# VHH binders against Protein DOG1-like 4 (DOGL4): the designs that were tried, part 5

Target 1, 232 residues: Protein DOG1-like 4 (DOGL4), of Arabidopsis thaliana (Mouse-ear cress) (q84jc2)
Amino acid sequence: MSKMRNLVEEKFLEFYESWVIQLELYLHQLLIAHNNNTMSETELRHLISKLTTHHKAYYTAKWAAIREDVLAFFGSVWLNPLENACSWLTGWKPSMVFRMVDRLRKSRVVLVEAQVKKLEELRVKTKFDEQKIEREMERYQVAMADRKMVELARLGCHVGGESVMVVEAAVRGLSMGLEKMVKAADCVRLKTLKGILDILTPPQCVEFLAAAATFQVQLRRWGNRRHYVTHS
Key: E = the ipSAE of ESMFold2; O = the ipSAE of OpenDDE; V2 = 0.75 times the mean of E and O plus 0.25 times the DockQ between their complexes.

## First folded at step 1 (VHH)

Design d03 (framework vhh_6qgx_2; at its last look DockQ between E and O 0.52; V2 from the best seeds 0.00; counts 0 for: pae O 10.2 > 2)
Fold by OpenDDE, look of step 2:
Structure d03 (fold): chain B 232 residues (1-232), chain A 124 residues (1-124)
Amino acid sequence: as target 1 above (232 residues)
Amino acid sequence: QVQLVESGGGLVQAGGSLRLSCAASGFTFSSYAMAWFRRAPGKEREFVAAISGSGGSTFYTDSVKGRFTISRDHAKNTVSLQMNSLRPEDTAVYYCAARTWYSGSYYDSEYDYWGQGTRVTVSA
């Protein structure tokens, strides 16, 4: 964790800290709901809605922050190294959630054939969308090493003010591209999540969301235990 | 030695107010998120409120939202819980807890240090 944080990093760190606490509360509720078969469908839907709203709030905050500094999210100081290592374009990889669904299927969750089919279709689509984004991301990364940038690199720090301006412009351009990519990735995440929730029954949704939240919280816990961070 | 010492508990009538305080020592206060938990008679300990290390973020359990306010004073190494509009259901032993401010937590098992608690009794 960097001691040198910009305002965007600091603000989002604070937000995320609170957001995670809320997530844990919802996780607790999800687990109760999962273990208590007495909850009505209406109650389950309400809980699902709360979680969905919570996630939407995250992306609302994120998108506001990336408008200011998208690069902050490529070195997310609010995440531990383990969380960062597991991140794909500043968040969870969309296709990963299908593995969670698969794990549920191996448990007590019974999916009907129609659900399985729809999930597979969604998986294929999600994978395709991921690949498109990855290709575009690669394009931006490769483009950074264009002739002009290579020349600037060769000249080193002994370049004039004009060269500095060129570099800054290049970085700004890259940042704009990255912002687009991050937004695109987030859209895929949201679409995938929505797709899954639309396919699953309310009880299944609760179980899925519980699993997802558990994974997220546990990943954070594991990472924090391994990489103790002190703030002074 | 790490110490968390709660104070401010007592008997209050429904609708009344109390301010709990927790004095922290033995660790870098600013590096820790602080929280309040409570245990009602015959019930499990439950989360009440948390405040980030910086103090910029706060979170509350639903039942206390709008009534309770958590705050911290870095100069005094204290965390406080202002409790307004108290209800009989708020009767409990309230515990102060500390955790690295890197992340807050709803789960009591995630907190590193605990106070001995202060009793709050709200009469009908």
Scores: ipSAE 0.008, ipTM 0.284, lowest interface PAE 10.2, mean pLDDT 88
Fold by ESMFold2-Fast, scan of step 1:
Structure d03 (fold): chain B 232 residues (1-232), chain A 124 residues (1-124)
Amino acid sequence: as target 1 above (232 residues)
Amino acid sequence: QVQLVESGGGLVQAGGSLRLSCAASGFTFSSYAMAWFRRAPGKEREFVAAISGSGGSTFYTDSVKGRFTISRDHAKNTVSLQMNSLRPEDTAVYYCAARTWYSGSYYDSEYDYWGQGTRVTVSA
């Protein structure tokens, strides 16, 4: 009877639960490193590498899963309702990380002028890529409501294998379109993270990654605590 | 009321093994993530291992990976910690904890219910 179920959601739920606990552990290590003035550059680079590898593992698992069922990521059972409500194309909105960079700029972190210039260039590029994907999503949504899709939906109401096959092909095409769009968004996310880490020094990278992980962990905690509330 | 009762602690020589058990009552066992934490003499409480509500995902702190195994038995409403190749630095009071959420957490502040603890002493 396991073959009668969609196992993609169950398998990714198990993966994600372990992945988040590891992120919490890495956050703890990042906060210790940030508050420890004696940690060497080699030690900081090693910690940064651990988080980079951890995020790459997430996208490796995600891309394998969306190949099987991309729709699982548009209402993820491994995310609480608050996390789902804050998602932009199945994940964080790339430009939002510059808000965390801005916080670093306004704190004890000292960014040299060359870094500020490179971060602004990256921000503009990220915004451009983000808007391009948003335009593609809008076109995708319009295409789903076009005359051809309406006609295919009508044909699906007819009893017959011929109509079923035509509708199945169309649905497969829609899913492939979503998969490509999600991967495009994830590529912007990864390029943005890599770009920021390439510009920042190791101590600045640690502070940035700590801020990002703190936000992700806190969002999950807030949503989980609200799950059992039955009164407003 | 939720109750967690630990057992299996004791004195063991370095290189030895112990199996800790935690009997849970008062809740739907499979809906709650479970974890083991420990407190060594003069130190703060630290994470050891966690298991999800389904039992499908487990997580271990680096110092015990490969040596400790967390498991759960839904029929008996128990979570267990099999500790192998014990070291003197594993000496601590071990606590069973339950989170009123399906996913585990590294942070002790995220767990709602706690056992009284069971003492483990590893001699050189």
Scores: ipSAE 0.404, ipTM 0.781, lowest interface PAE 3.2, mean pLDDT 85
Fold by ESMFold2, look of step 2:
Structure d03 (fold): chain B 232 residues (1-232), chain A 124 residues (1-124)
Amino acid sequence: as target 1 above (232 residues)
Amino acid sequence: QVQLVESGGGLVQAGGSLRLSCAASGFTFSSYAMAWFRRAPGKEREFVAAISGSGGSTFYTDSVKGRFTISRDHAKNTVSLQMNSLRPEDTAVYYCAARTWYSGSYYDSEYDYWGQGTRVTVSA
């Protein structure tokens, strides 16, 4: 009853399992840093750097895997159904990360007017980039539907190798288009993350990264487990 | 009735080695991620290492990376922790834990079953 997994899926599953445990460890450190005023600015910047490096390592591994099999990232075996249902083009939706920024504004942390202005500019650009990617996705879907219609017309007239060649070319074109769109989405994700961290102060960055990691960890916990048992 | 029983603890000189073992019974061993946690005197329980249900994914806290190796033996239903180059700061009670999911976690609250612990003391 287990699904057969190809080599790409198996390797990335092992990578991702380790990557998430490391993220959980960093989340613990972020929560300590957020709740405890004993860490210096230098220590905070070091922790922030570890988180940014950790996220970049994820995309480095993902892009290597996408090159081999982009389809593995649509309905991924290393994610539970809830995590997969919450994905936008194989990851978190860039514009939605600003909900976590909005939570900072509701906390004891005060954003100055200059930061608010820059964050709103980034939010608008992020949304624009998302919409551009969504339009490209629609164009690829239409193009693939048109190719399928040509395939059906040809299959009605032919039973031979030309039909197989057309189908193989269409699938190859879809995979190339999906890889391009996934990379474009990931670039928006990385630019948005960098932009937010460049605007925020180190304590604010810690709070933001803690909120983001908490959401990701909670989504995984909820999808894997609906009930908690607590130890006394 | 789920049972996790640790063994292999003891007194060892700094630089020495120990191999901890955890015998598991009462559940489908190959379905569950396993982990080792430890509690040093006066401290909270902390994560040491985890291994996935299949054994294909391992993870270690930074302070033990390169010195400790977690492994599992599905035929004997055991998980082991090989501890090399031991230091006095490794002194703790070591606990085996099982998670009713194939992927491990850093958080002790994610583990459903626990052993009673085995004491490791590392003398200077």
Scores: ipSAE 0.285, ipTM 0.721, lowest interface PAE 4.5, mean pLDDT 83
ESMFold2 (binder alone), look of step 2: mean pLDDT 86; pTM 0.882

Design d04 (framework vhh_6qgx_2)
Fold by ESMFold2-Fast, scan of step 1:
Structure d04 (fold): chain B 232 residues (1-232), chain A 123 residues (1-123)
Amino acid sequence: as target 1 above (232 residues)
Amino acid sequence: QVQLVESGGGLVQAGGSLRLSCAASGRTFSDYAMAWFRRAPGKEREFVAAISRSGGSTFYTDSVKGRFTISRDHAKNTVSLQMNSLRPEDTAVYYCAAGDYEWLSDYSEYDYWGQGTRVTVSA
């Protein structure tokens, strides 16, 4: 409810809506390339580069916003309830992206065994990195409920300048901890995405990116359609 | 349409070994990750071990890590669980499961299940 929180949410909402519109335009290009096989390798690489740059732009904007208000990214107002329900530390869960990769095995563009091995190695590493972050989040949540925090919460029930100041300092510390964890999760996301794209051929990259963008766009549409359902 | 049949269960003494086998039938065996789950009397079903589609990656619950080994044989359409250094707390009905999702220890994500094979470990 703070003025600063409202400004961060308003700015990122505007950014995100434009970012999603551009993602839909790129998805259209990816589907044309995939379905009609109409592009040269150079053109495919250029399209893949556009998508990579687009995703990097998202994290640049996100990290700037998180410096101002990391809590805006937990239960984000620019995401519908379905998108928020599917969120893991303010974004997609890295290991889940391998479900998109598994779909490539059932397509016309078949993965060779060397690629399958490298993707499995990347999947194992991604799961390990996720578990490390989950342990850090668990430690963070436990620390929030320790005796010191319980005492600070008790003090916050009384009026007084020094009690308020101590509580505000603790809350600021908690927010900085969340920012570090969210950035760590985003680093795993970017490393996982880069790793997959480095293993796949350009046509396979297009198919993978099309599958990922389709899921993201459809998840948003499914959640938005829910808002038109009448309740009695 | 994968059909799973477990075998190899029985009675063993603590510290002993047992090998469970799961025979899979159907044209899509190679499309699935495979897992073993167990249910002890009065308890809920719990994850034991999983193996990826290719067989290149394996996962274990902490209580069996280093004692149990999961493996698969694509030529024989079988998944095996080699259980060493068995403990009384390993007593359970063991179930073989097949699913589209690798790395998941959640039983609700597995599409096909066997009937189960009983393992009893005496003190």
Scores: ipSAE 0.000, ipTM 0.116, lowest interface PAE 17.7, mean pLDDT 79

Design d05 (framework vhh_6qgx_2)
Fold by ESMFold2-Fast, scan of step 1:
Structure d05 (fold): chain B 232 residues (1-232), chain A 126 residues (1-126)
Amino acid sequence: as target 1 above (232 residues)
Amino acid sequence: QVQLVESGGGLVQAGGSLRLSCAASGFTFDDYAMAWFRRAPGKEREFVAAISWSGGSTFYTDSVKGRFTISRDHAKNTVSLQMNSLRPEDTAVYYCAAGSSEDWLEYLKSGDYDYWGQGTRVTVSA
């Protein structure tokens, strides 16, 4: 058949499986560090740096992939149904990480007043950026139903070089718009993560990253272990 | 309408200094990362420096680290590039760019910016 299989999807699935395995290894190191008070600040910062580099590698690979096929990230085959159900614009919802931050109130390393204030300011800014992206997604969905888009869709029913070129240009525009929106959402995620890590001490960073990685890993495990005989 | 207007270019001797400015209008300046790119005669456009939406993070290409400083003024909707210890190799047309990628400006080195200025010429004589 002349129609190609989705190579972008296949390649990213392979990448993602390896990336999650490495995340589990880092989680193990974070948990050891959290339970071990003998690690130096330099050692803790090195571990935190490994985690931030690992997350940057994910977004580097993701952005390369969405440039080729952004739609592969909506209902991704490398995610189980539970992970997909919990996704917000192809990833975690930025404001959700402040639930992990709330756990630090129960930690042995207490947040000081200045940190609490900065985290609250960051939470408010993150929610604002999140809502801005949501408004953009809503506008995108409305634009799909716009008179011009409906007209272009109707033109796609007709054979001809002129119609083909017009439709192809519109489709490219839609894909580029969606790609920019996904990148904007990912930037809010990375900005939020960096902001939290900049406010927290190294031991608090380790505890935060451990909580976040634990949730991600457990969500994947729960979805993969779904039982068909369980009554809803 | 969206506009990025560069100024401050000119002729300068090696070892001299220039300050480039970029005035932004027609978009929400505070929501965008800002960057400077340059294109030397017969070469491709290359990344020079970038600053995050908040001004809290800056990035530089290795050849300008320690010599160039990028800054932004939110009240004036401007981004500036202070260029010190200029070299003949810095001769290029310098472009201001605005991008939605915010704090992940390493990605924006690829030139995937939303808005671009027309450029300002910098000539450094030996």
Scores: ipSAE 0.000, ipTM 0.131, lowest interface PAE 15.8, mean pLDDT 80

Design d06 (framework vhh_6qgx_2)
Fold by ESMFold2-Fast, scan of step 1:
Structure d06 (fold): chain B 232 residues (1-232), chain A 125 residues (1-125)
Amino acid sequence: as target 1 above (232 residues)
Amino acid sequence: QVQLVESGGGLVQAGGSLRLSCAASGRTFSSYAMAWFRRAPGKEREFVAAITWSGGSTFYTDSVKGRFTISRDHAKNTVSLQMNSLRPEDTAVYYCAAGRYYSSDWTLPDEYDYWGQGTRVTVSA
């Protein structure tokens, strides 16, 4: 909120860089596990648990940060422009993880009918939750425009400091609303991720998490290169 | 290998009804969501209705809600669209489509892997 970097941005940038480095290390472990026929179910479940804990740590840190400055997560400085362009309400779109599940269809460990049924039920619920949040987002965008116009009109008509206080209160109210909406979206993300992992077998979970982590890591690398199309 | 064949199209007067059917051949579509799209002359394909692979959820575009009903029969590998209270604006070629159960948005043509050749519906004044 100053010409210098704000504390929330500095702290989350430091956290996120470390979090991504650890994600890459976990991805390496997931790829080894996927190709290693000596891993027991207990060992696979332990690795899955480490990834689940890692993702929960991200949301714990994020929710602490958005309490202080939710707007830092819209156009985040710790994300490159490609990552920001692909964001849906400050993160991945929940239904997109079902596309990662499609990769399991081609694996040696195929989905059984009961799993397909449960995944479809979860997908439909996830889409419903997404649409509800999208409608709320649209209402907030309209409310933001209405508040901005009203406060600007009041500022133009009034003499004194009272209009400045009213503007600050309106911005604070908008930020609190965005915080609740972002948390709602994150709850859908966590519920969707847990739901998928509860339906899949440990080898399928490893493959799914490897696919998701690979996509996240590659998206960051593509964006950081600025140009990923090569020409002679 | 996979073929979708629509039937039931034709000419009907405004206020009338038609039932479209889509039969999948070559294999079972038990793991596929099914949808109907339409294309009016000179227009792009637009979403009409979708039903999930289990039949547990249905989706409709606003202009047909309450008038059209989508249903499926897993034993016959068939999806149907019951169209009531037809309007001249419903005139189009109707296409059956099959998409994977985990499609992210049932209204988007890109979510569907297989398409029928279409059946023509003409609603006269």
Scores: ipSAE 0.000, ipTM 0.135, lowest interface PAE 17.9, mean pLDDT 80

Design d07 (framework vhh_6qgx_2)
Fold by ESMFold2-Fast, scan of step 1:
Structure d07 (fold): chain B 232 residues (1-232), chain A 124 residues (1-124)
Amino acid sequence: as target 1 above (232 residues)
Amino acid sequence: QVQLVESGGGLVQAGGSLRLSCAASGFTLDYYAMAWFRRAPGKEREFVAAISSSGGSTFYTDSVKGRFTISRDHAKNTVSLQMNSLRPEDTAVYYCAADTYWSLYDRPEEYDYWGQGTRVTVSA
């Protein structure tokens, strides 16, 4: 038995499952490169480019999908409950990737002082951008309890077709607001990822991307394993 | 209605100081991140400085770091830009901008509200 899904949910589920399989294959390549020192700098750059392109493909597909149905990304059917619980505005919280960066300070590939300064500047900027979006989410939630929204909900409850157009326009407005907010969050994610990769050397990029992909893949596996014990 | 009004611009000699102020009416700045941008004759708008809504984070363009200080006064509902060691290349119209969300602090197209600008001229 399957849950009813709209076309956007069905298509993105199919896309996401393929995307995760490819991410796992790239993770395997990143771990080999990191552990065995078997690749030239050119080969490392090609691998990093593959990961960058892979993440860009995700956002291209996501932005096409949210234009059609942004609400599909709140409580996504292609994510398990653990993945959904760990989401911040439909994805990873940008400032959290600096925890992966902090591990580079204690790894075999040591950060130089100039890199540490640039990463700290990027961390502060990322947290500033993140807090702006959090305030907008709060404002959005307050606006949904606004008197006009309460009036529209009341009208939809007690009257027929004459209020349908007004309610539908309000729902479209809410969806457009969420779409802009999700895109803003994704923009911060992409800027943060690109910024980190621009600061790091190719071997450090491989280590960082391996840490990030490992966390994403393991989070999915942990959530899927716990599926035998329902959390309701 | 949201209004931002800049003041404090003027003519100053190189090495001098000016303090720009931005006042808001019709809304509180408590929930807004604030920025200063400038536009020199024949140029596009350039980021100068930004301050978070709490005042806990400040950002500056490289050319003004150590010379300019952005600050906010919640009681007076204002944001200020203290400009020290002014240079002829600082000559521009300075704009106050406010943003609630979706902003890259250094990009003018991200800001929701703008003032009319205040002119700063630095003589050689």
Scores: ipSAE 0.000, ipTM 0.097, lowest interface PAE 19.1, mean pLDDT 80

Design d08 (framework vhh_6qgx_2)
Fold by ESMFold2-Fast, scan of step 1:
Structure d08 (fold): chain B 232 residues (1-232), chain A 121 residues (1-121)
Amino acid sequence: as target 1 above (232 residues)
Amino acid sequence: QVQLVESGGGLVQAGGSLRLSCAASGRTFSNYAMAWFRRAPGKEREFVAAISWSGSYTFYTDSVKGRFTISRDHAKNTVSLQMNSLRPEDTAVYYCAATDYWSGLYEYDYWGQGTRVTVSA
């Protein structure tokens, strides 16, 4: 195992811990805002902007990290087993956010007809983008099982000069393909999130972001409770 | 699931110092954000300070910033509040609180019994 891979994992683990702590603080502010009918539209937009910047910071850090070691994001050490089990291409499945939107529609939140139409159009586009990425992942998996790759893996069992270099080049090529796929998935995530926020009013955005952050935080807490915390 | 017990309160003169401690029981202590609140006679509870699960991030109300320091010890399963440069306005019952954010409420889920701090002129 390379020291560089360990360093990437350690750095992103520290980043992610800080990022999640800040997300929980924003969740607290979102819940206060949701229950406080005196906040102005300007104050709500400011809070929404903080959350948007926070998510952008995550993807900036992630893309820097995957350039160094994309495999660190498959079975990530900074995620618990439940979070890893629920991941779709190293993160949340884009269509999942429409379940949060559906919670807004289910009772008392008044979405106007124009919003419902735009959200449905966005849902269709998001599902189409997801299916395109899933087809790319399938092609990637087929390429991994290709006879040439199997032969290179076999050759890698013979350690020494030329054969090691050939195997390393092939593995690097596979990692680059995986990086492009992860970035494509992240672009769909960001496009979907921005699209929803652009359609919703500020109070609806606060409720949506609170629902999404609550789900993310609860999933992490449920998974962490599976393991007893060991005190050093 | 979490039980909290405060200690360290007492009488102190203005300008003095006190250290409050909160002992938590339960295997999930490290999954909780911890906070100190206070309630002066005739008033509602006021937020004082909070610390994240890792202990890396701390938050204070403006009136205590620079005077109070919150810390936690995972090995001893405790959270502490070091109170320096105490003022008569700091007189209150101090409560340790914990939240897992799972309730979806902006209020803390678990509370201790409180420890009394009296600052004389």
Scores: ipSAE 0.000, ipTM 0.125, lowest interface PAE 17.1, mean pLDDT 79

Design d09 (framework vhh_6qgx_2)
Fold by ESMFold2-Fast, scan of step 1:
Structure d09 (fold): chain B 232 residues (1-232), chain A 124 residues (1-124)
Amino acid sequence: as target 1 above (232 residues)
Amino acid sequence: QVQLVESGGGLVQAGGSLRLSCAASGFTFSDYAMAWFRRAPGKEREFVAAISYSGGSTFYTDSVKGRFTISRDHAKNTVSLQMNSLRPEDTAVYYCAARLYDILTGYYSDYDYWGQGTRVTVSA
């Protein structure tokens, strides 16, 4: 339905708008912590925990929603067109976060040799998991095309109320496969995020989380504030 | 077209003051962190000061802390550097720079857009 949102879309839109507002508030706290250098390690750990819990809340809500309607997450109505264009399997591409990590290496809070080695190992593992998911998605898309062809051929040969059941079964199969794939991608995202935070010190975690949140907020603002570039 | 245009440089005696300005165009100014860098004759580019996109956070190099103040004006799309108690060692070409992330950093390579610079000469 192009004009109407379903219940899942309405509920998740409301959730996401509130979630982004809270992310901006946490970003403000991260920037204060990073720029003023006045917080204790305990205070920094508490702030990092708030951000971790906030991201976990997003995936809890998302997985509940995709169980009902996974297709709502492909071309999501709560995301602007720029955010949708930048999506990889309904969210950020896991390997992208290592771009944020590379910025830490150039900051005042310098990474030690042991951290650099662990981050490189994590990057390789993340890339491997990412490629595995891409292969599964490709395999699923090929299988879906073959299944539709067989389904259409079978419907052309049989007479009766059989066609409605067959179409419903195909749609259920598609939805279940996409749900599995989206959850697999989200698991890679969460493992990558946790892995980075486990390697970094609390001040480095604050800087990393601030960079990630800034990029997410910035991308949303750019998509919402369209204007043409003037060339002189 | 992205443009950063610095102004306000000049000749000044030690102990004097100057205000540098940078006019930004061709991008959404309020979404970018802004910074000032300087390059003395025969030296590498050095970080001076940075300000977040909201203007709520600032970061300074130790040698200018308490003497220089960075500020921004969203209505005019400008970032300014108020330089007080100037010293001969502050003599340099001053560059305005813009950064995608709101994380304040002193690393030259973290900045996406650069102005052409404005010259400041402080005589003893």
Scores: ipSAE 0.000, ipTM 0.112, lowest interface PAE 18.1, mean pLDDT 80

Design d10 (framework vhh_6qgx_2)
Fold by ESMFold2-Fast, scan of step 1:
Structure d10 (fold): chain B 232 residues (1-232), chain A 124 residues (1-124)
Amino acid sequence: as target 1 above (232 residues)
Amino acid sequence: QVQLVESGGGLVQAGGSLRLSCAASGRTFSSYDMAWFRRAPGKEREFVAAISGSGGSTFYTDSVKGRFTISRDHAKNTVSLQMNSLRPEDTAVYYCAAHYGSGWYLSPERYDYWGQGTRVTVSA
């Protein structure tokens, strides 16, 4: 790829490639557990814990990286164009995970009424949190038309060193705000994931995690091979 | 098909309390997410509070958390907003809104039905 990539991008690319390979290995184990009924409840809980830890590791690495360069996560070099096109604030849109829950309802494992009610309440809360973040993004667009930014645009490079200092300060402020918004979105993602796993039984958790991992892995494969363009 | 009528607005001094009510008519009222929005002079409509049609979840904008309480009475087809510790900044026209289908609370344009509004004035 490009030699112009910065060190944060190079380091996270290496991390992400390894992380996805491990996700595929866990997906294989989830599919075996789901289809062959060979695991005890203790073994299922252990597998679910492995997936939970794996996702937490992703956010630990991501938050360290965005502190150094949040812009690396907008149009990420470790994601293909299809994966980037499907991103909402540098990751999956939290409410979309309930589509995986809807797929679970079509499976052999039936959700009881109490679970359906709890999942609907969680979906409503998740959507509310998403809307708060989206309003903060809208405020960012308004901030771009702020007097300060208008003056910066007028200033350009005409006054030399003063222009450089003002641009650097503005970019730093923008990056800090984006870091805050991305972390807020990631917190909603983690709360949503934990909430779903807390509501579901271990076999249902395995099915849900398998569906989510399958979608993530297939989206990457479709984008990398581009067969989604020439064939359904 | 829902019709909404607000009541309870008025003039109150800072630190006071006021209770707004929204009476709804319609066969499927309990299926609707209900919300209160407000519009201060010269400003756009902003979200205040919401209550889900099913499950009984409540949501508030940060500036009113702990001061305002939203509730609904399915038997009377009413949604109420109890406003305590009122501030001059709370002065606005308050609107009741309804939307079928859960999950959209902060966006006024997502609500299908609106009341005519009730005026709240908080004196310094």
Scores: ipSAE 0.000, ipTM 0.335, lowest interface PAE 12.6, mean pLDDT 81

